# VHH binders against Growth hormone-regulated TBC protein 1 (Grtp1), part 4

Target 1, 359 residues: Growth hormone-regulated TBC protein 1 (Grtp1), of Mus musculus (Mouse) (q9d3n8)
Amino acid sequence: MDPAERAQAARARVPRIDPYGFERPEDFDYAAYEEFFSTYLVILTKRAIKWSKLLKGNGGVRKSVTVKRYVRKGIPLEHRARVWMAVSGAQARMDQSPGYYHRLLEGESSSSLDEAIRTDLNRTFPDNVMFRKTADPCLQKTLYNVLLAYGLHNPDVGYCQCCAQKPGSSAGLRSSLTGMNFIAGYLILITKNEEESFWLLDALVGRILPDYYSPAMLGLKTDQEVLAELVRMKLPAVAALMDGHGVLWTLLVSRWFICLFVDILPVETVLRIWDCLFNEGSKIIFRVALTLIKQHQEFILEASSIPDICDKFKQITKGDFVTECHAFMQKIFSEPGSLSMTTITRLRKSCRAALQAQS

## First folded at step 12 (VHH; from p1 with K105R S110Y)

Design q4
Fold by ESMFold2, fold request of step 14:
Structure q4 (fold): chain B 359 residues (1-359), chain A 121 residues (1-121)
Amino acid sequence: as target 1 above (359 residues)
Amino acid sequence: EVQLLESGGGLVQPGGSLRLSCAASGFTFSDYAMSWVRQAPGKGPEWVSAISRSGSYTDYADSVKGRFTISRDNSKNTLYLQMNSLRAEDTAVYYCAKLEYSGDRPTYDYRGQGTLVTVSS
């Protein structure tokens, strides 16, 4: 059997643009994708039927043990925006705030904020046909509006230390706004609604991930140290490797946390993670990270240098383990064992204190 | 020129068994996930079961799980549904369909005449 012939046949059946508008790369394995999606389509069919029945009730979607179980098994794409808005609290915030988003857009912004956002637009999803400047409609304007409104809504996020460092430079704003542009972009692709995307971004930045996107990024730095402590507790051989080489965890996992796995894991897997993130909160990030590390523990332990460790952490985000999103999501709820918000809160307190004490 | 031809239906007692077949032609059967759909008199279509293109993964509506088994023989371009422990509520016309993903949701539109299964005493 000729691999090139199989790839050619699969390429004729699988569109080059995925359902979210992303072009598949030139080395995309169309045959492997067909096999994966054939299985996933059966899963999606049953989930769609189960969710349709659940959503027929007059109360709509509210947090419950049943909804948590359904969310963990996956939210069908046709219901994702509605369910995200409901379980995150974003719908309630939007309903309480009529006209607020549009009033933010009528406010004045600084030239440095405007330039930083426009710089981020230029690099947001160049492989997505809907974000290209030639698209009709082009989602860059929608993304600009959401990011501008959020910067005005939460000025701590909108203030970038590079704006105070040198006139006309956007380098520091790139550092502080990077990640939010990818997150907002996904929200826009899923909701197809500018204002809903704003309120979902607020749910993430304002409540689920506090202090991730401020200039000090203390919440982000704290959570990376919390992961380090969880690895010491649950995967001591990996922790010993890291300690032995003096590895800073931020070198390995910063993009996992700040981008919520966008452009790190496959789109279908990212969306399944976000399903749970909106319903269950930030513990989901730790479950994903621990599962990736635990699954590849022997591979990671083969590393002999810091660059080798970095390369292995990049590699563990690829391959069938993460592409097969349904199985992957099942593992994030079994492989890490128990992981309570009580435990995370205790670790956050101690890790924050250590960061604030310097050294 | 896709054709899906269902057969194997009939009258059966509650608790009995039937095996449905669906002969496929006009397309490469082994490239597609497949589904069984049923329609009871006076009711809309109901998804029953689906199977991946290789047959490696299957799933069922809750109402039939444990009683029905979907299978396929790609060398014969044939889809099967083994129905055991039949109940009166299983009475319907059964159709097979290609399982597809259109827009933002799965679709299982059927094309054949179907095969009638009647479960009664």
Scores: ipSAE 0.810, ipTM 0.944, lowest interface PAE 0.7, mean pLDDT 88
Fold by ESMFold2, look of step 12:
Order: structure tokens, then sequence, then C-alpha cells
Structure q4 (fold): chain B 359 residues (1-359), chain A 121 residues (1-121)
């Protein structure tokens, strides 16, 4: 069959709406997706069998060397919510806090928090049929509740969209201020459970990535500097290119960190990253970032200007390398080399101190 | 009407070999990943192996890896399973299945009567 017939046949077979409710973009490559998914379905079949055996032998899911290996190879969607709750500590926190989520919702919200959340609701996943006001049920109310409860739970969270009203001036900052709505939206789609989504959001925002979402965003800024240092250590040619053009890393990677790759990488790849993020913590973000940069090092090094570098960093988040999520995840554990939490903690301390000395 | 016709089973001694075939009709065979599933007497179904639609990717249950080889010929609408170094525990009815994905998990569409493999000394 010629390419045109193959493309038309694929469009007839592959649903316009993906399993998570997202409409595929107009330029979606249905034929490439179908080929990818045929391979991935074989992988998913073996993973489902392996996880079924693991879960039959264990009444609950607990962190272990075995669970870490299984998580790195992928959590079947049917078990994802359960495993995320277990390995992140969210289940334990929820069990320790009976009724707490619902009592948060009974409290009076400030008008500023309420306005910020409502402003976000219409812009969160407009391409997802479950988040449209016309959906029945519509997940906007569920999203509102999760974000409201979290804002009341953690008042230090910087939840504001004011920067979005100045076109072009703070596009990266605007994304950082709304990153939690995208994260919570994914959690709701995967767990199908409002309270579990709240506790998983707490695991990410409150524990795994502390100080990313505060008004100063010091944790986020620190980790962007940590990435810069890791690139100097592991990818010196790329570091030299950045130094030579005076490029700020926040310009290139801020959305990677604040949105946890939502809307940057394909949904299946984001979920595989989150599988590991909930189990192993924030080092996963650096492994993903370093792998993207290392794989495309020759392409990045062709850049001749700051706009060209920015464009290349946008392009490296697309294509087969990231769409083929199983192979991609294997590479994040080999290509960066050794990367311990001890090293990351040391770099965070140094980079945070340097940022605070500048202010 | 989707039809999957398994053949090639029989009685063999331990260490022996068999080649199973599955003739597919009633659907476009080359559009689907395929799988072998087996059911031993008195036991539930067990996944054996799967192959992507082009044949470019294959995988196996741990119990058969290194001994069994899945393959396909899309021009003949036929799925194969080469079974070497057979053991008594490989005794089962072997089914050919279309692999599909339904909601949140892989599903097996097996509709044939299967082919019996008996490994006995």
Amino acid sequence: as target 1 above (359 residues)
Amino acid sequence: EVQLLESGGGLVQPGGSLRLSCAASGFTFSDYAMSWVRQAPGKGPEWVSAISRSGSYTDYADSVKGRFTISRDNSKNTLYLQMNSLRAEDTAVYYCAKLEYSGDRPTYDYRGQGTLVTVSS
C-alpha cells in the first residue's frame, strides 16, 4: 500500500479522541501512531502479565527494588492510580487524614483564590472532551475542587494568572503559574477520583518538588541552575554553546520543570515519567532533561543564535525519540550516567545559595 | 466474520519441537498485533507470546523465552509459533489471538478452537 492509502486507512482506524479524552491535533500522524502503538501494545501485554503476577503475590504495593524495576518498565494504566498512591506516600497521607479533604472544601475560600482558579478552568485542556462545559459529566468542577482544596491546604502556593495579560512578556512565567491546573487535570483523568488526585498533587507539589509553586519559585529557579551545572559536568560542548551565546536556561526549560512535561511530551511518555517521579522523586526530571539534550547534542550544536537554540530545544521534545516511550524511558536510566540524589542535593544547596546572594 | 484457525499441534516427547500455524481470515491481518495464548488442562489462559503488526517487535512470557519463536507472514495471513525444547509443562491448547487495547488494558480476541500440544514421555 502507498503512503497516501496507508495514511487514509490509519485515519479510519485510529480514534479522533485518545483514551484520555484529548482530541488529536489536525496535523496528527495517524499512520505513525498506529505503527508505534502496535509495538507498544506488545510491550503493554507483557507488562500487564508481569504486574498481575506481582500484585497477586502482594496484598499491597510497597516500595522495593522489585517495584522500582517494574515501575521503570511501566505501570499498566489499570493499576496506575493504585501504584502512584502507594509509592508516593499519598495513600498513607490520605489514610492518616480521614475527612480532611472534604473539610477543606467546606471552608470559605478567599475571593482571590476563587478568581484565580475560575480563570484557569476554561483554559485547562480545551482540547479534552471531558473538560468542556458541554460535557456530561464535566470535569471542570472536579478540577475546581482539587485546586481549591490544595490552595487552602498549602497557602504558600503562588496561584496567579496576572502575568498572562501581558502578551509575550512572561510566557514561561505564565505557564509556571498555571502548571498545577494541568498537573491536577492529568491526575483526575488517571485516578478518576477527586480525593486521590488531591493527595497525589500534594505528593508532587508539597513533597517531591517543594518550593516550585511558591511566589518566589525558588525551588524551580534552583533546579534550572542545577540542570545548567549538570550540563557543564556531563555535556560540556552544549554548555560551551550556551555560554557563548549567553543563553539563560530558564528560557529553554522552565516549562519542562513547572508543568512536569505536560503539553511538552506525548501523554504516554509523560505518564511513564510520572510513574518514576512518584516512586523515585525529583531526580527523574533531571534524567529526562539530560537525556533529551544528550540525544540531540549534534542538532543543538548546529545553532547559530539564541532564537535558533530556543527553537531547537522546542523541537527536541517532539518526534519518534519521545513518542516511543518505552525506549525513551530505558534511555533516561542509561544516557545521563550516574546521577545520585546526593549530587543533586549538593548542587541544589550551592545553586540556591548563589541565587539568594544575587537578590 | 473473523476466523482464526490453529493447527500443527500433536504429541511430542520432551525436548522435541513443533511448529504451530494460525490461518487468519475475515479481517485485515496485517493491521493487527497478534498473540499466542495457551490453556493447560484445569488452568486459566496464559499469555505465551506477541508480535507487532509488521513483525518488527516480539516478546515472550518468561517461561518460554529462548525456546519459542513467534513470527508472521502477512502475505499469507498466517501467524506462526516455533516451539523448541518442549517440556511437560508446555502441554496445553494453544490459541491464536488478535491483540487489542480496550479502555485501560490489552485484550485478547481468540475465537478458534485451538490446537492441542501434548508433551509426554
Scores: ipSAE 0.819, ipTM 0.947, lowest interface PAE 0.7, mean pLDDT 88
Fold by OpenDDE, fold request of step 14:
Structure q4 (fold): chain B 359 residues (1-359), chain A 121 residues (1-121)
Amino acid sequence: as target 1 above (359 residues)
Amino acid sequence: EVQLLESGGGLVQPGGSLRLSCAASGFTFSDYAMSWVRQAPGKGPEWVSAISRSGSYTDYADSVKGRFTISRDNSKNTLYLQMNSLRAEDTAVYYCAKLEYSGDRPTYDYRGQGTLVTVSS
């Protein structure tokens, strides 16, 4: 069969809408996807068996060496929400706070918070059929509730500050809320549960991540600088390129962090990353970033201008390397080498201090 | 109609070898990942091995890893399982299954009668 014929045949077999409700792009390689998924299905088969055996045990899902190993190899979709809830501590918090989520929703919200959330809703996954206003059930409603509850729950996030009547800061605050809606959206897609999504969001934003979503976004800026330092340490040629051109890392990787790779990497890859993120913490973000850069180091080093660098950083988030999620995940644990939370914490401290000194 | 016809089973001594075959029909064989599943007397089904549609990727249950080899010939619509160093615990009816995804989990479509493998001294 001619490659073109194969491609056409694949296009006819693979649904245009992916399992998560996203419309596939027009240039989607259906044949490559079929091959990928066939391979991944074999992997998932063994993983399903292993997880099933683990979960049948009376002890629930607890952090352990075994769980860590299994999480790195991927959590089957059927168990993903449950495992995320468990390893993140979200389940425990939910259990300890009966009715809390509903009480939040019953509370009075500011008009500014409402407006901010509604604005985000319109921007969240326009290519997802489940988030359309005409969808039944409409996940936009769920997303609204989750974001509202969280905005009320965590006043340190930009959503809450929108409640503060200062007219002039509205534009800056809107920008600070970018990303959380996407994260919440994916949580909703996986959990199919509004309250669980809230508690997982709380786990991510409230405990796992620094203050990414504060009005000042100091945590986000810090982690980008941390990445820069890690690149300097591990990929000095890339660091030299960046420094030579005076390119700000925020131009390249801000969305990686603030969106936790949502809409940056393929859905399945993001979910695999999040498997590890919930279990191992924010170091996973750096491993992913470093792996992307390291894998494409030669390609990046060919850049001759800032726009070219930007383009290359966009390109490295596409293609087979990131689509092959299992192999990719193996790489994030090998390619960056050692990366301890101690190192990250140290760098965060220093980078944050430097940023504060500049302000 | 999807048809899977297993063959190659028999009586073998411990340490012996068998090669199972599965003839597939009623669907485009080359479009599907395939699996072997076995069921021992009095036990539930156990996944043994799987192979991607092109045959580029294979995996095995830990119990058979290093001893069994799954392969396929898409031109012949045939799945194979080479079983070496057979053990008594390998005694089972072996089924060929079409491997699919239900949206949240892998599923096995095995419709054949299976082939009996008996490992006994």
Scores: ipSAE 0.923, ipTM 0.978, lowest interface PAE 0.4, mean pLDDT 94

Design q4
Fold by OpenDDE, look of step 12:
Structure q4 (fold): chain B 359 residues (1-359), chain A 121 residues (1-121)
Amino acid sequence: as target 1 above (359 residues)
Amino acid sequence: EVQLLESGGGLVQPGGSLRLSCAASGFTFSDYAMSWVRQAPGKGPEWVSAISRSGSYTDYADSVKGRFTISRDNSKNTLYLQMNSLRAEDTAVYYCAKLEYSGDRPTYDYRGQGTLVTVSS
């Protein structure tokens, strides 16, 4: 068959809407996807067997060397929510707080919080059929509840404070809100459970990530600077390029971090990243970022201007490298090399101090 | 209608070898990943091996890894399983299965009668 014929045939076989409800883009390579998925299906087969055996055991899912290994190889979709709940500690917190989520929803919310959430709802996954207002069930409602509950649960997040700050500081607040809604959306898609989504969101925003979503976004800014330092250490040529042009890393990677790669990388790849994120913590974000940069180092180094650098950083998040999620995940654990929490913690401390000194 | 016809089974001594074949019809064979599944007497079905549609990727159960080799010829609509170093525990009916995804898990569509492999001294 002619490549064109193959492409057409693939397009006819592969649904336009993916399993998560997202409409595939017009330029989607269906043939490449079929090839990828055929391979991935074989991988998933063995993973399903392994996880099934692991989960049948009496001890539940606990952090262990085995679980870590299995998580890195991917959690089958059928078990993903359960495993995320377990390894993140979300299940334990939920179990310890019966009715807490519902009580939050019964509480009084500020008009500002409501408005902020509703604004975000309209922007969340316009290409997902399940989040349409006409969908049944409508996941926008679920998303609203999860975000409302979390805004009430954690008032230090930008959702609550944006209401109090003067019109001029609105740009930073909008950015923090735009990330959380996407994260919550994916949690809802995977758990299909409103309360579980809340507790997983709590795990991410409240425990795994530093203060990414505070009004000052100090944790987010810090981690971007940490990435810059890691790049300086591991990819000095790229660092030199960035420094030479005076490029702020926030322009390149802010969305990567604040959205946890949602809407940046393919859905399956993001889910694989999140598998590890829930189990191993925020260091995974750095591994992913470093792997993307390292893999495309030569391409990045061809940049001759700030706009060009920005464009290249967008491009490196697309294509076969990121679509092949299993191979990609293997790379994130090999390509960056050693990345200890001690190093990250040290860098966070120093970078945070530097940022505070500048403010 | 999807048809899968397994063949090549028989009696073999421990340490022996067999090659199973599966003739597929009723669907575009080259578009689907395929699997071998086996069922021993008194036991449930056990996944043995799988192969991607192009044959570029293969995987195996730990129990057969290094001994069995899955392959396919898409021009002949045929799936193969080379079984070497056979053991008594490999005794089972072997089924060829179309590998599919149900939305949240892999599924096996095996409609054939299977082929009996008996490993005995």
Scores: ipSAE 0.904, ipTM 0.971, lowest interface PAE 0.5, mean pLDDT 93
Fold by OpenDDE, look of step 13:
Structure q4 (fold): chain B 359 residues (1-359), chain A 121 residues (1-121)
Amino acid sequence: as target 1 above (359 residues)
Amino acid sequence: EVQLLESGGGLVQPGGSLRLSCAASGFTFSDYAMSWVRQAPGKGPEWVSAISRSGSYTDYADSVKGRFTISRDNSKNTLYLQMNSLRAEDTAVYYCAKLEYSGDRPTYDYRGQGTLVTVSS
């Protein structure tokens, strides 16, 4: 069969709307997706069996070497919410706080918070049919509630609009809520439960990610600098390129961090990343970033200007490498090499201090 | 109508080998991942192995890994299971199944009668 014929046939077989409600782009490679999915289906089959066996036990899901191994190999969709709730500690917090979520929603919200959330709602997943205002059920409403509750729960979180870095607008890194709404959206898609989504959001923003969404976004800035240091250590040629052009890493990777790769990487890949993120913590973000950069090091090193570098960093988030989520996940645990929390903690401390000294 | 016809089963001594075949019809065989499932007497069905549509990727249950090999010939619409170093615990009816993804989990469509494998001294 001619490649064109294969492509056409695949397009006819694969629904335009993915299982999560997203419309596939016009340039979507349906043939590549079918090939990927056929392989991935085999993987999922074994994983389903393994997880089923693991979960039949009376003891619930507890952090263990076995769970870590299983999580790295992926959590089946049917169990994903349950496992996330368990390994993140969100379930325990929810259980300890009966009615807390509902009480938050019954509280008085500021007009500013409401407006900020509503603004973000309109920007959240325009290509997802479940988030349309006309959807039934309307996940936009659910998203509003989750964001509202969290805004009330954590008032230190500044709903800063992620300034779409328009090239040239000096407008300071306004810590836009733009990342949190996307994260909450994915949580809603997976849990199909408003309260669970809230508690998972609390786990991510409140515990796993340090100060990413504070008004100063100091934690986010810090981690971007940490990545820069890690790149310098592990990928010195890329570091030299960045330094030579005076490129700020925030221009390249800010969305990776603030959105936790939502709308950057394929949905399934993001979910696999999140599996590990909930279980192992924020170091996973660095592994993902380093793996993307390392895999495409030669390509990146061909860049001759800042715009070219930016373009290449966009491109490396696309294609078969990131679509093949299982292989990708194997790579994030091998390619960066050793990445201890001790190292990350040390770098965070030094980078944070440096940032504070510059302010 | 989807048809799956298993063959190649029989009586074999421990340590012996068998090759199972599954002839598929009623669907585009090359478009689907396939699986082998077995059911021992008095036990529930057990997944044995699966293969991607192109055959480029295979996986196995831990109980058969290193002993069994799944393969396919898309030109013949046939799925195979080479079973080596057979053990008494491998005694079961073996089914081939079309592998699909429904909702949030893999599903198996096996409509065949299966083929009996008996491993006994």
Scores: ipSAE 0.907, ipTM 0.970, lowest interface PAE 0.5, mean pLDDT 93
Fold by ESMFold2, fold request of step 14:
Structure q4 (fold): chain B 359 residues (1-359), chain A 121 residues (1-121)
Amino acid sequence: as target 1 above (359 residues)
Amino acid sequence: EVQLLESGGGLVQPGGSLRLSCAASGFTFSDYAMSWVRQAPGKGPEWVSAISRSGSYTDYADSVKGRFTISRDNSKNTLYLQMNSLRAEDTAVYYCAKLEYSGDRPTYDYRGQGTLVTVSS
């Protein structure tokens, strides 16, 4: 069978809507996906069996060396919400806060918060059939509630409308630039539970990624500088290229950090990253970033200008290296080498101080 | 209609070998990943091994790894399980299954009567 006939046959077998509700793009390679998924299904089968045995025990998931090892190999979709809630601390927070989420929804919101959220609804996952206004049920209301509750819960969240300062800006661009709507959307798709999504968002925004989503975004800016320092330590040729062109890391990686790779990497790969992010914390973001850069170091080093560097950083998030999510995740734990939270904490302290001294 | 016909079971002494076969019909065998599942007396089903549609990727339950080998011949629509170094705890009815993904998890479509493997002295 020739390639065109294989592609046509694969289109007949592979649904146009993926398991998460996203329409596949018109140029989606159905034949390649089918081959990938046949292998991945074998991996998923063993994963399901091992997790089923793990979970038969005490009826709870607790952080341990064993759970960390299993999470790094992937959480089965049927257990993902439960395991995320447990290892992130979100379950404990929810259990300690009976009725709190619903009381937040009864609270008075400002018109600016309401308008920012409604703008985010219009831009969140237009290619997902469950987020369209015609869907039944439509997840836009669920997303509205989670974002509203979180904005009321954490007043430091940067949902204030501000002047459109970037080319192509719209009324809702600032809230879109925070990335929180995309994060909450994924949480809703996986948990299918509004309150659990709120508490998982709180775990990410309020604890794992402190100060990413405030108006000043000091945590986000700090971590981009931490990545720059890690690249200088581990990938000196890339650092020399960046220094030679005077490139700003925020041009290259801002969306990687603020959106937690949503709409940057394939959905299945993002979910595998989040499995580890909820269990091990923000060091996972650095492992992913360093792995992407290291794998494509030769390609990046061909760049001759800042626009060329930007283009290459967009391209390294595509292709088989990131689509084959199981192999990709194995590499994030080997390719960066040693990377401790002690090192990251020290770098955060010095980078934050340097950023604040500049103001 | 999907049919899966297992054969090759029997009585064997510990340390012995058997080769199981599964003849597939009623579907395009080469389009699907396949699995072996076993059920010991009084126990629930236990996954044994799986193989991708091309045969390029295989994996095994920890209890059989190194002793069992899954393979397939897509030109003959046949799945195989080579079982070496058999132990008493391998005694079970063995089923072949078409692997599917339904809802949020892998599922097994097994339809045959299975083939009994008895390991005893």
Scores: ipSAE 0.778, ipTM 0.939, lowest interface PAE 0.8, mean pLDDT 88

Design q4
Fold by OpenDDE, fold request of step 14:
Structure q4 (fold): chain B 359 residues (1-359), chain A 121 residues (1-121)
Amino acid sequence: as target 1 above (359 residues)
Amino acid sequence: EVQLLESGGGLVQPGGSLRLSCAASGFTFSDYAMSWVRQAPGKGPEWVSAISRSGSYTDYADSVKGRFTISRDNSKNTLYLQMNSLRAEDTAVYYCAKLEYSGDRPTYDYRGQGTLVTVSS
């Protein structure tokens, strides 16, 4: 068959809307997807069997060497919500706080919070059929509730502080809020449960991640500097390139962190990353970032200008390397080498102090 | 109509070998990942092996890994299972299945009668 005929045949077989409700882009390579998915389906088959056996056991899902191994190999979609709830501690918190979520929703919200959330709703997954206003059920409503509840639950998150800052400083807050809505959206897609999505969001933003979504975004800035230091340590040529051009890492990787790779990487790849993120913590973000950079080091080093560097960093988030989610996940645990929480914690401390000294 | 015809089963001694075949018709064989599943007497179905559409990727149940080899010939619309070092616990009816995805889990399309493999001294 002619490549064109193969492409057309693939397009006829693969639905335009993916399993998560997203419309595939016009330039979507259906043939490549079919090849990928055929391989991935074989992987998923074995994973489904393994997880089914594990979950039928009397012991529930507890952190263990076995669970860690299985999580790294991927959680089947049918079990993903349950496992995320368990390994993140979200289930325990939910169980310890009966009715808490509903009480939050019954509370009075500020007009500023409401407006901020509604603004974000309009920007959240316009290409997803499940988030359309005409959808039944309408996930946009669910998203509103989750974000509202969380804004009330954690007032230190930038959603609430829009009220206190003078009109001129609003530009920085808008950028920080653009990540949480996407995260919440994915949580809703996976859990299909409003309250569970809230508690998983609480796990991510409240416990796993630093203060990424504070008005000052100090945690986010810190982790970007930590990545820069890790790149200096592990990829000195890339560090030299960045330094030579005076490129700020925030221009390149801020969305990676704040969105937890949502809308940056393919959906399945993001979900595989999140499998590990819930189980192992924020270290996974650095592993992913380092793997992307390391895999494309030669390509990045060809850059001759700041715009070119920016373009290359965008390109490395696309293509077969990131689409092949299973192989990609194997790489994030091998390519960066050793990455201890001790090192990350140390770097966070030093980088944060440096940032505070500059302010 | 989708048809899957398994063959190659029989009686074999422990340590022996068999090669199973599955002839596929009624669909574009080369477009689908395929699997072998077996069902032992008194037991539920057990996944044995799977192969991607092109044959580039294969996987096996832990119980058969290193002993069984799945392969396919897309030009002949045929799936194979080479079984070596057979054990008594491998006794089962073996089915070939079209491997699909339901949206949240892998699914198997069983349409054949299967082929009986008996491993006994």
Scores: ipSAE 0.924, ipTM 0.978, lowest interface PAE 0.4, mean pLDDT 94
Fold by ESMFold2, fold request of step 14:
Structure q4 (fold): chain B 359 residues (1-359), chain A 121 residues (1-121)
Amino acid sequence: as target 1 above (359 residues)
Amino acid sequence: EVQLLESGGGLVQPGGSLRLSCAASGFTFSDYAMSWVRQAPGKGPEWVSAISRSGSYTDYADSVKGRFTISRDNSKNTLYLQMNSLRAEDTAVYYCAKLEYSGDRPTYDYRGQGTLVTVSS
C-alpha cells in the first residue's frame, strides 16, 4: 500500500484525541505513531510486569539502585502518580501535613493573585479536551485550586500581589512566564488528584528546582549558564558558534528549563523525563539538554545567524529522535558522558556569583 | 469475528522443546502487537512474551528469557513461540493474545481455547 493509503488507514484507526486528552494536530503523522506505539506497547507490557512484582512487596517504593534502574526504564502509567509521590518526597510531606492543603484553599486570595491565575487558566492547554469549559469533568477548577494553594504556600514563587506602591509591576507577565501552570496541568492530568498535584508541584518548585520561579528567577538563570559551561566542556564546537555570534543561552533554552519540556517535547517523552526528574533531581534536565544538542551538533553548526540558531534549537526538539521516547531516555544516560553532582554544584556556585555581580 | 487458534502443545520431558503456533483470522493481523500468555493450574494469567506488529521488537518474561523465542509471519497471519529447555514450571495452557492498551495499562485480548503444554518426567 502506498504512503497516502497507509496514512489514511492509520488516521481511521488512531484516535484524534490522545490518551492524555490532547487533540492531535492536522498534520499529525498517524502512521509513524502506530509504528512507534506498537514497539512501545511491548516495552510497556514488560515494565508493567516488572513493576507489579516490585510493588507486591508491600514495603512501598523506596529510593534504591533497583528503583532507580526501574524508573529509568519507565514507570507504567497506572503506577506513575504513586511512584512520583514516593520518590520525590511528596508523599512524606503530605503525610506530615494533614489538612494543610485544604486550609490553604480557605485562605484569602488577592485580586492580583486571582487575576494572574485566571490569565494562566485561559492559556493552559486549549487543545486538551479535559481543560475545556464544556468538559465533564473540567480540570480548570482543579488547576485554579492547585495554583491558588501553591501561591499562598510559597509567596515568593512569582504569583505575588502587586503592591500599589510599586508602579509598573509585571506580576501578570511573570505569572504567564513561570511555566508553573503547564507543570501543574500535567500533574493534574497524571494524578487526577488535586492534593497530590499540589505536593508534587511543591517537590518540583520548592526543592528540585529551587529559585526557578521566584521573581528574579536566579536558579533558572544559573542553570542556563551551567548548561553553557557544560557545552563548553563537552561540545566545544557548539560553544564556539554561540560565542562567535554572542547569543545568550537563555534565548535558546529558557522554555526547556522553566516548563520542564512541556509543549517542547512529546507528552510520552516528557513523562519519561519527569519519571527520572522526580527520582534523581535536576541533573536530568542537563542530561536531556546535552543529549538534544549533541545529537544535532552538525545541524546546529550549520547556523549562520542568531535567528538561525534559535530556529535550529526549536527544530531539534522534534522528530523521531524525541518521539521514540524509550530510545531517547536510554541516550540521556549514555550520550552526555560523566556528569557528577560535584561538577554541577561547582558550576552553579560560580555561575550564580557571576550573575549576581552583573545585577 | 476475531479468531485465534493455538496449536502445538503436548506432553514433553524436561529439557525438551515444543513449537506453538497461533493462527489468526477476523482482523488485520499485521496491524497489532501480539503476546503469549500462559495460565498454570490454580494461578492467574502470566505474561510470557510479546512482539511488535512488524516483528522488529520482542521481549520476554524473565522466567523464560533465553529459552523461548517469539516470532510472527504476517504473510501467514501466524504467531509462533519456540520453547526450548522446558521445565516443569512451564506447564500451563498457552494462549495467543492480541496486545492492546486501555487507559493506563496494557491489556490482552485472547479468545482461543489455548494449547496445553505439560512438562513432566
Scores: ipSAE 0.819, ipTM 0.946, lowest interface PAE 0.7, mean pLDDT 88

